# Miniprotein binders against q9bqp7: the designs that were tried, part 110

Target 1, 240 residues: q9bqp7
Amino acid sequence: VPQNWFPIFNPERSDKPNASDPSVPLKIPLQRNVIPSVTRVLQQTMTKQQVFLLERWKQRMILELGEDGFKEYTSNVFLQGKRFHEALESILSPQETLKERDENLLKSGYIESVQHILKDVSGVRALESAVQHETLNYIGLLDCVAEYQGKLCVIDWKTSEKPKPFIQSTFDNPLQVVAYMGAMNHDTNYSFQVQCGLIVVAYKDGSPAHPHFMDAELCSQYWTKWLLRLEEYTEKKKNQ
Key: E = the ipSAE of ESMFold2; O = the ipSAE of OpenDDE; V2 = 0.75 times the mean of E and O plus 0.25 times the DockQ between their complexes.

## First folded at step 10 (miniprotein)

Design Be4 (at its last look DockQ between E and O 0.59; V2 from the best seeds 0.00; counts 0 for: pae O 3.4 > 1.5)
Fold by ESMFold2, look of step 10:
Structure Be4 (fold): chain B 240 residues (1-240), chain A 86 residues (1-86)
Amino acid sequence: as target 1 above (240 residues)
Amino acid sequence: SPKEELLKMIEDLLKSVEWLLKEAEELYKLGDPWYALFLARMALDFAEDAARLAEETGNPELIRRAKELIERAKELIEEIERALKK
């Protein structure tokens, strides 16, 4: 149970966009800060068991693929993820057309995988945008804020290769999403808030992506876990 | 010695699988069966890894513990899968 509980939602904000919001999605630039990022907090507060399992997974991948094969696999996962996020930002931007985009960027199995999800996405409010929790002192870069099936969500896009999923980012996906939600809800750069999260797992072969919707109650449960990780991080840094 | 290091590694792997199954059970109770299923499947994969290593040692206690974790993971997966089809 965290010692310094703080609510994920801001009672002074609506989840309804107002008419004075900008006509294009927000893209708040990430600034140099001394405060930690969500991903740094999560990385530095992994349990001994998480670290062990990740290392064992790496050993097994190297046994299967070879050292050079694993290096190439890791590099390709990063590159494909970057291109996927770039493609999604381009597709979801209201100021761009498909003819103005890099056509090779839009031609991938991952983009095909998410087509059925994108049909349910509307009202895009933010893309690749920085968030900062002013009170809890952490920062992040969220992928997307938009309505999914009528619910305003922080949306996180993930890529997956079957049968060799990249395990390194898998333990904490929901914590990452709720940390971004809490930060956005208490960031003066935003005039609205979100109560829901969505994790979308896209597949390289174009198989239909899985949408993992997290309602407000589930997000609140994961928020408690995030606060524990942030508390652990803070305590660790005090003892350094 | 190399044998002592292998036995310790298998022991740590078994403990980590048990931890991961407990995490999956917690997420299931929390109301996230999809993410619980993901963790349970990961636990099964590592439990099978532990069983393969334990078989190489011939240590009957390590083999027994690995097989118990495999069965525990399979039962949890089946329970969650039934809940998700509901």
Scores: ipSAE 0.787, ipTM 0.931, lowest interface PAE 0.7, mean pLDDT 86
Fold by OpenDDE base, look of step 10:
Structure Be4 (fold): chain B 240 residues (1-240), chain A 86 residues (1-86)
Amino acid sequence: as target 1 above (240 residues)
Amino acid sequence: SPKEELLKMIEDLLKSVEWLLKEAEELYKLGDPWYALFLARMALDFAEDAARLAEETGNPELIRRAKELIERAKELIEEIERALKK
């Protein structure tokens, strides 16, 4: 049990999106402060098993691709991921900002992959927006807050070159999602609450993306795990 | 020796598979079938890799262990997939 328990959901916020919320998604800039990011917390609190798995994966990839090949692969994966997020932001943003849509960004297998998910996405509330948990003292940049099949979700978009989730991004993805949810639910910059999460794994070959829906119960379970990781991080930093 | 390194790699993969399967089973019990399925599929991939590498070594015990883990992973995947279709 976490020593510093804090609820993921804010009882003071209504679950109902106010119909009066501006049609424009929120985009709060990330302020680089002394406050740790969700990603940093997760990276620095990986289990020995997780680290081992990642190192083994890395070694295997280096064996297959060579060192230079692996560097190139990693760079390409990063670039493709970035382009994909940019394309999604463009797609999910109101049309007025779309005049400079690089058509080339939209012509990707990843975009094709998520088309069936995008059909179920509506009511976009935030895109590439910073969240801060004031009490627990962490920050993050969430990809998207929108309705998926009528449920308001924090949506996290992931890319996979293979029809298999990338090990680096997927293991702690549920924790990342709930961390963003908990932060958003207690961030004064947001007037609404999110109770669900969605992880979408897009594939380079355009095969249908896999949605991983997280209901409120599952989010609560992962929230407890997140709190433990945050405590571990805090303790580790005190000892440094 | 290259052979010792390969053997170590196989052992490490097998340990990783066992860990992944355990985690998948736990997550499945906790009510996260999707993430459990993800981990189980990853376990299968690593187990298949271990099996291939084990075959190259000719070590019958490593081959056996890898094959057993492959079957365990497949069974778990099938179980979770059946649960998701219901």
Scores: ipSAE 0.108, ipTM 0.538, lowest interface PAE 3.4, mean pLDDT 86
ESMFold2 (binder alone), look of step 10: mean pLDDT 90; pTM 0.891

Design Be5 (at its last look DockQ between E and O 0.03; V2 from the best seeds 0.00; counts 0 for: pae O 9.9 > 1.5, placed apart)
Fold by ESMFold2, look of step 10:
Structure Be5 (fold): chain B 240 residues (1-240), chain A 86 residues (1-86)
Amino acid sequence: as target 1 above (240 residues)
Amino acid sequence: SPEEELLKLIEDLLKAVEWLLKEAEELYKMGDPWYALFLARMALDFAEEAARLAEETGNPELIRRAKELIERAKELIEEIERALKK
């Protein structure tokens, strides 16, 4: 149990859409990072087993591909993920048209993979938007806030290359989502809050993406785990 | 030596697999069978690697531990998969 518990939801904030909210998704710029990011907190608090497993996965890939081959593989996966996020931001923005979009950005197995999910996504409130937890003092950059099947969610988009495992930080993806959720719910740049999370795993071959929905109760359970990681990070910083 | 490094690697793999299975069980009890399944499948993959490496050593105890973890991972995967079909 965290020594300094803080709620994930803000009781003073509505979870329903505001009729006066703009139809253009929020895109709060990411400031210079003087406070820790969600990803830094998670990276600095990985268990020894997490570190070992990631290093072992890296070694297996290097044995298969060679060091240069592994570097090229990881760079390509990173670039594909970046292009995927850019494509989704373009698709989900009401200000975009097909003529304004990079044609190569939309040509992807990953985009094909998520089409059935996108049909259930509506009411986009934020895209590639910074969040800051004003009280707990951490920052992040969330992918999307939108309704999924009628429930407002923080949505995280992930790429996967079957049959190979994810490259990094897959262990902590739900913690990342709830950390963004808690930050958004306590960020004065936002007038609404979210109670649910969605992780969407898209596949390079275009196979139907898997939606992993996280309801409020599950989010609260993962929030407790996030608070422990943040507390651990803070303790390490004090002892440096 | 290379032999000592291999034994150390196998031991570290076995410990990490045990950790993964405990984490998967926790997520399953927490109500996240999908992420629990992901961790259990990762545990199986690394347990199978540990078994392959242990076979190279001929060490009966390491082989037994690796095979035991493989069976534990398979049982957990089967349980979670049944829950997901309901």
Scores: ipSAE 0.773, ipTM 0.921, lowest interface PAE 0.8, mean pLDDT 85
Fold by OpenDDE base, look of step 10:
Structure Be5 (fold): chain B 240 residues (1-240), chain A 86 residues (1-86)
Amino acid sequence: as target 1 above (240 residues)
Amino acid sequence: SPEEELLKLIEDLLKAVEWLLKEAEELYKMGDPWYALFLARMALDFAEEAARLAEETGNPELIRRAKELIERAKELIEEIERALKK
């Protein structure tokens, strides 16, 4: 049990999305602060086993692709991910804020992959927006807050070259989502709260993206795990 | 021996850092600068831990490798952060 328990949901905020579709999604800039990011907390609290598994994966990839091939692979993965997020932001942003849509950004297998998910996405509240948990003292940048199938979610977009259910292997993606949820729900810059998370894995080949929906119960379970990671991080920093 | 376990841990950390940096670089190139930044920062943290542990062993080679990886991680972080400000 976390020593510093804090609720993921804010009882002072209404669960009902205010019916006014915000005309413009929130985009709060991330401020450089001494405050740790969600990603930093997760990274610094990885178990030895997780580190080992990642290293083993790397070694296997290097064995398969070679060192140069792996560098190229990693570079391409990063570029594709960036382009994908940029394309999604462009798609989900109001038309008035659409910089000249580089049509080339929209012609990716990843964008094709998420088309069926995007059909179920509406009511975009935030895009590439910073969140801060004032009490627990962590920050993050969330990809998207929108309604998915009528449920307001923090949506995290991921790219995968291979339809590998690898998201299940990184227990940290659900933790990231709930960390963003908890922060947003207690960030004064936001007037609403989220109760659900969604991890979308887009595939390079354009095959249908895999949505991993997280209901309020599952989010609460991962929230407890997040709090434990945050405590571990805090303790580690005190000992440094 | 506890010493052998420590050396193994350091090697494992250094390998993990190299992996994380590579993955971060790849993700950065793929256009996910945020996740890249996340991995790069994790790489930095692990590299710093590896450096600390390496100093405890007094092994100059492990210390050198860890410090080199720290610098690589910092450089990558700075690069990604500059890209995110643009």
Scores: ipSAE 0.006, ipTM 0.231, lowest interface PAE 9.9, mean pLDDT 83
ESMFold2 (binder alone), look of step 10: mean pLDDT 90; pTM 0.901

Design Be6 (at its last look DockQ between E and O 0.92; V2 from the best seeds 0.74)
Fold by OpenDDE base, second read of step 14:
Structure Be6 (fold): chain B 240 residues (1-240), chain A 86 residues (1-86)
Amino acid sequence: as target 1 above (240 residues)
Amino acid sequence: SPKEELLKLIEELLESVEWLLKEAEELYKMGDPWYALWLARMALDFAEDAARLAEETGNPELIRRAKELIERAKELIEEIERALKK
């Protein structure tokens, strides 16, 4: 049980966004501060087993691709991920309908992969927006807040290359999502509450993306795990 | 020795596979079959790596353990996949 328990949901906020659908998604910039990011907390609190598995994966990839090949692979994966997020932001943003959509960004297997998910996405409330949990002292940059099949979700978009998925991208994803949910639900910059999470894994080959839906109950369970990781990080930082 | 280092690596890998399977089972029980499935598939991949490495050493015990973990991973994957199809 976490020593510093804090609720994921804010009882003072209504579950239903007030009827004023903001015509424009929120995009709060991430401020550089001493506050750790969700990603940093998760990376610094990986178990020995997680670190070992990642290192083994790296070694295997280096053996197969060589050192230079692995660097190139990693760079390419990162670039593809960025382009995918940029393309999604462009698709989901009502204002960017006016900017010449780089047609090349839209012609990716990843974009093809998520098309069926995008059909179920509506009511976009935030895109690439910073969240801060003032009490628990962490920050994050969430990809999207929108309705998925009529449920308001924090949506996290991931890319996967078959047959060799990038192992780092999925291991702590549920924790990342609930961390963003908890922060948003208590961030004064947001007037609404999110109760669900969605992880979407897009595939490079254009095969249908996999939606991992997390209901309020599952989110609450992962929230407990997140709080434990945050406590571990805080303790580690005090001892440095 | 290089051989001793390899043996140690295999043992550590096998322990990590066991951990992954345990985590997958826990997540499955928690009601997250998707994430459980992902971990179980990861466990299988690393168990197969362990088996290949064990074969290079010629250590029958490590080979046996790796093969057992492969089967456990496959069984768990099949169980979760059946649950997701329902």
Scores: ipSAE 0.565, ipTM 0.820, lowest interface PAE 1.1, mean pLDDT 89
Fold by ESMFold2, look of step 10:
Parts: C-alpha cells; sequence; structure tokens
Structure Be6 (fold): chain B 240 residues (1-240), chain A 86 residues (1-86)
C-alpha cells in the first residue's frame, strides 16, 4: 500500500455540466517544468522484468528487420500515432484551422476503425490538454475528455497494428489514464471532474476498434498502482 | 561463451514470462479481464520464444519448462476468453 495515499476522486467537485462550462474544448498548454510527467514516472519505474521483456522484443525485431529496418519501423509507428491523434483532434474540434487537412487525415484505417466509437462520443470538454496534480506534483497531457455512452471519461486513443504492439506505454496504459484522471480532478484549471476512463484501441486495417471502459471501481484499483509508481519514482530521485 | 549467453537468456526469459503470467492473473482477479488477456497473450508469445531458444540448446529441462509455461498461458487465455464472452 502507498505511504502517501490520496483519493483519485474529488467529492467537492461535480461531474455534471452547467451553463458556465466552456463551449469550446479546453486545451491547456503543457509547460516545461521540474515536476515529472506521468510518462516519465512510468518509464523510470519499470520493473526489471518489464525492461527485460521490452529489450527482448526489440532484439527480436532487429533480428527480423535489421537495425535500420527497426529504426524505420519505430519511426513509422510514431508517425502513424501522431497522424491519428491529429485526425481525432480535428474531428472532435470546432477549429477551422485544420479543416483543409481533415480529408487526408480521415483516410487512414485507424480512423475507419474508430467510427463506431465516435458515434457514442459527445460533450467534448478537453482535447490534447495538460493536467497537473497540484498536491501530488505531477503533470500529463491527456488526449480527450468527453462523454462516452453518457459517462464522462478521460479517453486515451491507441493505435495497434495487427497483431504485435508491445511497447511500454501499452503495458502501463491504464495507469497513465488514471494518473491523468487524478490530476484533472485536482487541477484548478478544471471546474469539473471525471470518474471513468476509456482506452480505445484502433486497428490499422480498419477493423472495429475495441473500447475498454474503466468504471470508477476499476479506476480506483489502478490508482493505487499508480500511487506506488509515483512513490517509487520519488524515492529514486531522493537517492540521486 | 555464446552457449552460456544463450542459456542465461533463456533462464531470464522463462522467469520473466512467469512474472508476466502472475501479473495477468492479478489483473484478472482485480476485475480487468480485457487487460489481463493482453498480458496473457504477450506471455504466450514470449513463452513460444523461450521454447524456440530452448530447442536450439537441446536441453530437455529448459524445453520442458518452456512448454509448461506455454500451457499455463493457454489455459489462462481460455479462462479469460470464456469470462469475456459471458
Amino acid sequence: as target 1 above (240 residues)
Amino acid sequence: SPKEELLKLIEELLESVEWLLKEAEELYKMGDPWYALWLARMALDFAEDAARLAEETGNPELIRRAKELIERAKELIEEIERALKK
């Protein structure tokens, strides 16, 4: 159990919309500072087994593709992910600045894959927006806050090629989502909170995306694991 | 030597697969069968990897251990898949 337990939900906040809520999704800029990001905390607290398995996966890919082939593969995966997130932000945003490029971004199999999910998404409150946990002192950049089937969620979009996506962020993705939720719920830039998470895995071939819904109880369970990782990170920095 | 390096790699891989299966079982008990299934499938993939490497050594104990982990992973996957269909 963590020594520095803190609740993920804020009972002083409402998750209900009101007339004073912004009509345009929030996009809080991410600022460089000394406090750690969620992804940094997770990267720095991987177990020896996580590190070993990731390295073994990399070596297998290098054996198959060659070193240069592996570099090309990884750069293409990151590019596809960036294009996917750009497309989703454009689709979910009222911004005119990206309309000219929407058609090309909308042609990917990943966008086809999520269409049935997007039909159930409404009430977009934030897109590509920074969060900061004012008490626990960590930051993040969440993908989306919106209602999914009537429940307000932090939504994380993931791409998956058929069928070998094994990267660190995939392993720890639920911890990432709940860390963003906790930060948002205790960030003065936000007047509302979320109690649920959603991870959406989109497929390159356009196959229907998988929505992984995380209710409040499951989020609380993952929150405990996140707090342990944050505590471990803090202890490592005290010894450096 | 190359043979000693291979044996060490296989041992670490077998231990890491066992760890990954335990993590999958914990997530399943926690109430996340979907994410548990992802981990179990990764464990099966790495167990098959260990089996291929063990066959290269001809070491019957390493081969047996790798095949046992393959079966554990398959059983866990089947249990989780049944839970998800309900």
Scores: ipSAE 0.810, ipTM 0.942, lowest interface PAE 0.6, mean pLDDT 85
ESMFold2 (binder alone), look of step 10: mean pLDDT 90; pTM 0.893
OpenDDE base, look of step 10: ipSAE 0.553; ipTM 0.818

Design Be7 (at its last look DockQ between E and O 0.02; V2 from the best seeds 0.00; counts 0 for: pae O 10.2 > 1.5, placed apart)
Fold by OpenDDE base, look of step 10:
Structure Be7 (fold): chain B 240 residues (1-240), chain A 86 residues (1-86)
Amino acid sequence: as target 1 above (240 residues)
Amino acid sequence: SPEEELLKLIEDLLKSVEWLLKEAEELYKMGDPWYALFLARIALDFAEDAARLAEETGNPELIRRAKELIERAKELIEEIERALKK
């Protein structure tokens, strides 16, 4: 049990998105603070086993691709991920804020992959927006807050190359999502609350993306795990 | 010996840091600053661990290498974080 328990949901905030204003999605910039990011907390609290698995995966990939091949692979994965996020932000942003859509960004297998998910996405509230948990003292940048199938979600977009699973599909993705949820729910910059998470895994070959929906119960379970990771991080930093 | 195991651990950590930083730099150049930042922060943590362990050994070369990697990791983190503010 976390020593510093804090609720994921804010009872003072209504679950009902004020449906009325076609409000421009929030894009709060990430400020450089001494405050750790969600990503930093997760990274620094990786288990020895997780690190070992990552290294083993790396060594296997280097064995298969060579060192230069692995570098190229990693670089390409990153570039594709970035372009995908940029394309999604462009798609989900109001038309008035659309800089010249690089049509080339939209012609990706990943974008094709998520088309069926995008059909169920509406009511975009935030895009690439910073969240801060004021009490628990962590920050993050969330990809998207929108309604998925009528449920307001923190949406995290991931890219995967078939057939090789990316290490990005780490066990910590659900923790990241709930960390963003908890932060947003207690960030004064946001007037609404989220109760659900969605991890969308897009595929390079354009095959249908895999949605991993997280209901409030599952989010609460992962929230407890997140709090434990945050405590571990805090303790580790005190001992440094 | 326990000392040999410690030296091996430090060397393994340093190699892991070098790899992580390289990967982070490549990822950053390729346009995923978030994942780059993620790896760079892991690299920093491992480099700091390596530095602490190296200090216990008293090996000046390992200490130097670890400290250099710490600075490299910090610089990369700072660079990525600056880019994310733009």
Scores: ipSAE 0.000, ipTM 0.234, lowest interface PAE 10.2, mean pLDDT 83
Fold by ESMFold2, look of step 10:
Structure Be7 (fold): chain B 240 residues (1-240), chain A 86 residues (1-86)
Amino acid sequence: as target 1 above (240 residues)
Amino acid sequence: SPEEELLKLIEDLLKSVEWLLKEAEELYKMGDPWYALFLARIALDFAEDAARLAEETGNPELIRRAKELIERAKELIEEIERALKK
């Protein structure tokens, strides 16, 4: 168990956003500083088994595609992920005009894949917004906070090419979501809190995306695992 | 030698598959069958990888261990899929 447990929820907050500005989602800018990001903490605390499996996956891909083919594959995965997130921010933004939308950005299998999810998303409160846990001293950049089927969620969008597992950072996706949740719930830039999470896996071929909903109890259990990773990170930095 | 490198790879792969199956089992007990299923399917893929490599060695013990992990992964996947059907 963590040496220094801290609660994921803030009892001084409600589940609902501040109504003073309901038509414009929050987009808190990410500030460059010395405190660690969620992704850095997770990357520097991977188990040796996680590292091994990732390296084995990479070697299998290189054997299949060649070294240059693997580099191109990896670059394309990154670019498609970036374009997917840009498209979703545009679609979910209430102030975006139709003329300003990139046609290629909106034409993708990934966007087709999430259409059935998007019809259940409403009340968007934050998009591509920075979070900081002011007590535990970590930062992140969350994708979206919105209601999904009536539940206010931190929503994380992922892309997948179904035939080939892409396992980099895959083991830690739920930890990433709850770390963002905990940070948002203890960040003075936000007047509300969130108790649920949603990971949406979109597919390149347009197949229906899979929504992975995490209720408050499940989020609390993943939060404990996140605290252990943050504790491990902090201890590693002290001993350098 | 290449043979020693292959044996080390197989041993490390078997240990990592075992670890991943334990993680999937924990998530299933924790109440996350979807993510447990996701991890179990990854474990099956790597267990099959280990079996293919073990067959190249002709080592009966490595082949047996890899096949046991394949069956463990399949059984876990079937159990979780049954639970997800309601």
Scores: ipSAE 0.809, ipTM 0.938, lowest interface PAE 0.6, mean pLDDT 86
ESMFold2 (binder alone), look of step 10: mean pLDDT 90; pTM 0.896

Design Be8 (at its last look DockQ between E and O 0.02; V2 from the best seeds 0.00; counts 0 for: pae O 9.4 > 1.5, placed apart)
Fold by OpenDDE base, look of step 10:
Structure Be8 (fold): chain B 240 residues (1-240), chain A 86 residues (1-86)
Amino acid sequence: as target 1 above (240 residues)
Amino acid sequence: SPEEELLKMIEDLLKSVEWLLKMAEELYKMGDPWYALYLARMALDFAEEAARLAEETGNPELIRRAKELIERAKELIEEIERALKK
């Protein structure tokens, strides 16, 4: 049980987005500060087992691709991920920004993969927007806040070459999502709150993306885990 | 001994840094630059801590290793940040 419990949802905010579809999604810039990011907290609190598994994976990849091949692979994966996020931001942004769409960004297997998900996405409230939890003292950059199938979600877009049919296969992504939710729900820059999360795993080959929907209950469960990770991080930093 | 514990802590930190950098590189390659950046920054923090602790020991090899990892972390951070700005 977390020692410093804090609610994921803000009772002072309405569950219903009061405002009409914002004409423009929020894009609050991430400020560099001493406040840890969600990703930093998660990474620094990885278990020995998680570290081991990742190292084993890396070693296997190096054995398969060679060191240079692995570097190239990782570079390509990063670039693909970046382009994918840029393409999504472009797609989800209001039409006025569409005129400068690089059509080449839209011609990817990943974009093809998420098409069926995008059909169910509406009411975009934020894109690539910073969130800060003032009380718990962490920050993050969320990919998207939008309605998915009529439910307002923090949406996190992921790229994968391998199928991830289960939410458990997304590693710490559920923790990231709920961390963003909790921060957003208590960030004064936002007038609304989210109760759901969505992890979308897009595939390079254009096969249908896997949506991992997180309802309020599941979010609450992962929120507890997030708080524990945050406490561990805080303790670790005090001992350093 | 306290000295042995310190040395162990430094070694553990250095191992963690190496792991974090590897993971950051992998995540960067996997198309998650933000998480990669996070790990890389964490790697930097740990490497800097390792360097500080290594300086306390006066062990030139540990200092060298820590400094090398600091530079590696900085380079990776810069690379990812450049990629994110594009």
Scores: ipSAE 0.011, ipTM 0.216, lowest interface PAE 9.4, mean pLDDT 84
Fold by ESMFold2, look of step 10:
Structure Be8 (fold): chain B 240 residues (1-240), chain A 86 residues (1-86)
Amino acid sequence: as target 1 above (240 residues)
Amino acid sequence: SPEEELLKMIEDLLKSVEWLLKMAEELYKMGDPWYALYLARMALDFAEEAARLAEETGNPELIRRAKELIERAKELIEEIERALKK
């Protein structure tokens, strides 16, 4: 049980869609600070077993691809993920009124994979936007806040190559989503809150993406796990 | 020796697979069968690797433990998939 428990939801904020749709989704810039990011906290609090499995996966890939082949693979995975997020931001931004988007950016298996999900996404309120939990002292950069099938969600877009992504980046993703949610709900740059999460796993071959919806109850359970990771991180820093 | 290092690596892999399966079971009990399924499938993949490595050693205890974890992972996957049929 965390010693510094803090609620994920803010009762002073509405989770209902604004009747007057905003013209532009929020994009709060990430501010440089000494406080840790969500991803740093999660990376620094991996269990010994998680670290071992990541290293074992790495060794399997190096055996298959060679050292240079593995470096190329990891660089390509990073680039594909970056391009995927750029394409999604462009698609979901209402300011994109030009018809001439980069055809190569929009022509990918990952974009094909999420098309059926995008049909259910509306009311985009934030894209690639910074969040800060000023009480718990952590920051993050969330991908998207929008309605999915009528429910306002923090949405995280993930890529999955067939075969294998980095297991670290898919391992703790529910904790990442709820950490962003808690930060946004207690960040003075935002006037609304979100009580649901959505993780969308897109596939390189264009196969239909899988939406993983997390309701408020499940988010609260993952929030407790996030608080334990944050507490563990803080205690490690006190010992240094 | 190289042989002792291989046996230790297989032992650590088996312990890590056990950890994965316990996490998957926890997530399943929490009501997240989707992420539980993801972790259980990852556990199966690593358990199958452990079995292949154990076969190279000829160590019957390591082979038995790896196969036991494969069966445990498969049973968990089947249970979760059954629950996900709505």
Scores: ipSAE 0.722, ipTM 0.903, lowest interface PAE 1.0, mean pLDDT 85
ESMFold2 (binder alone), look of step 10: mean pLDDT 90; pTM 0.897

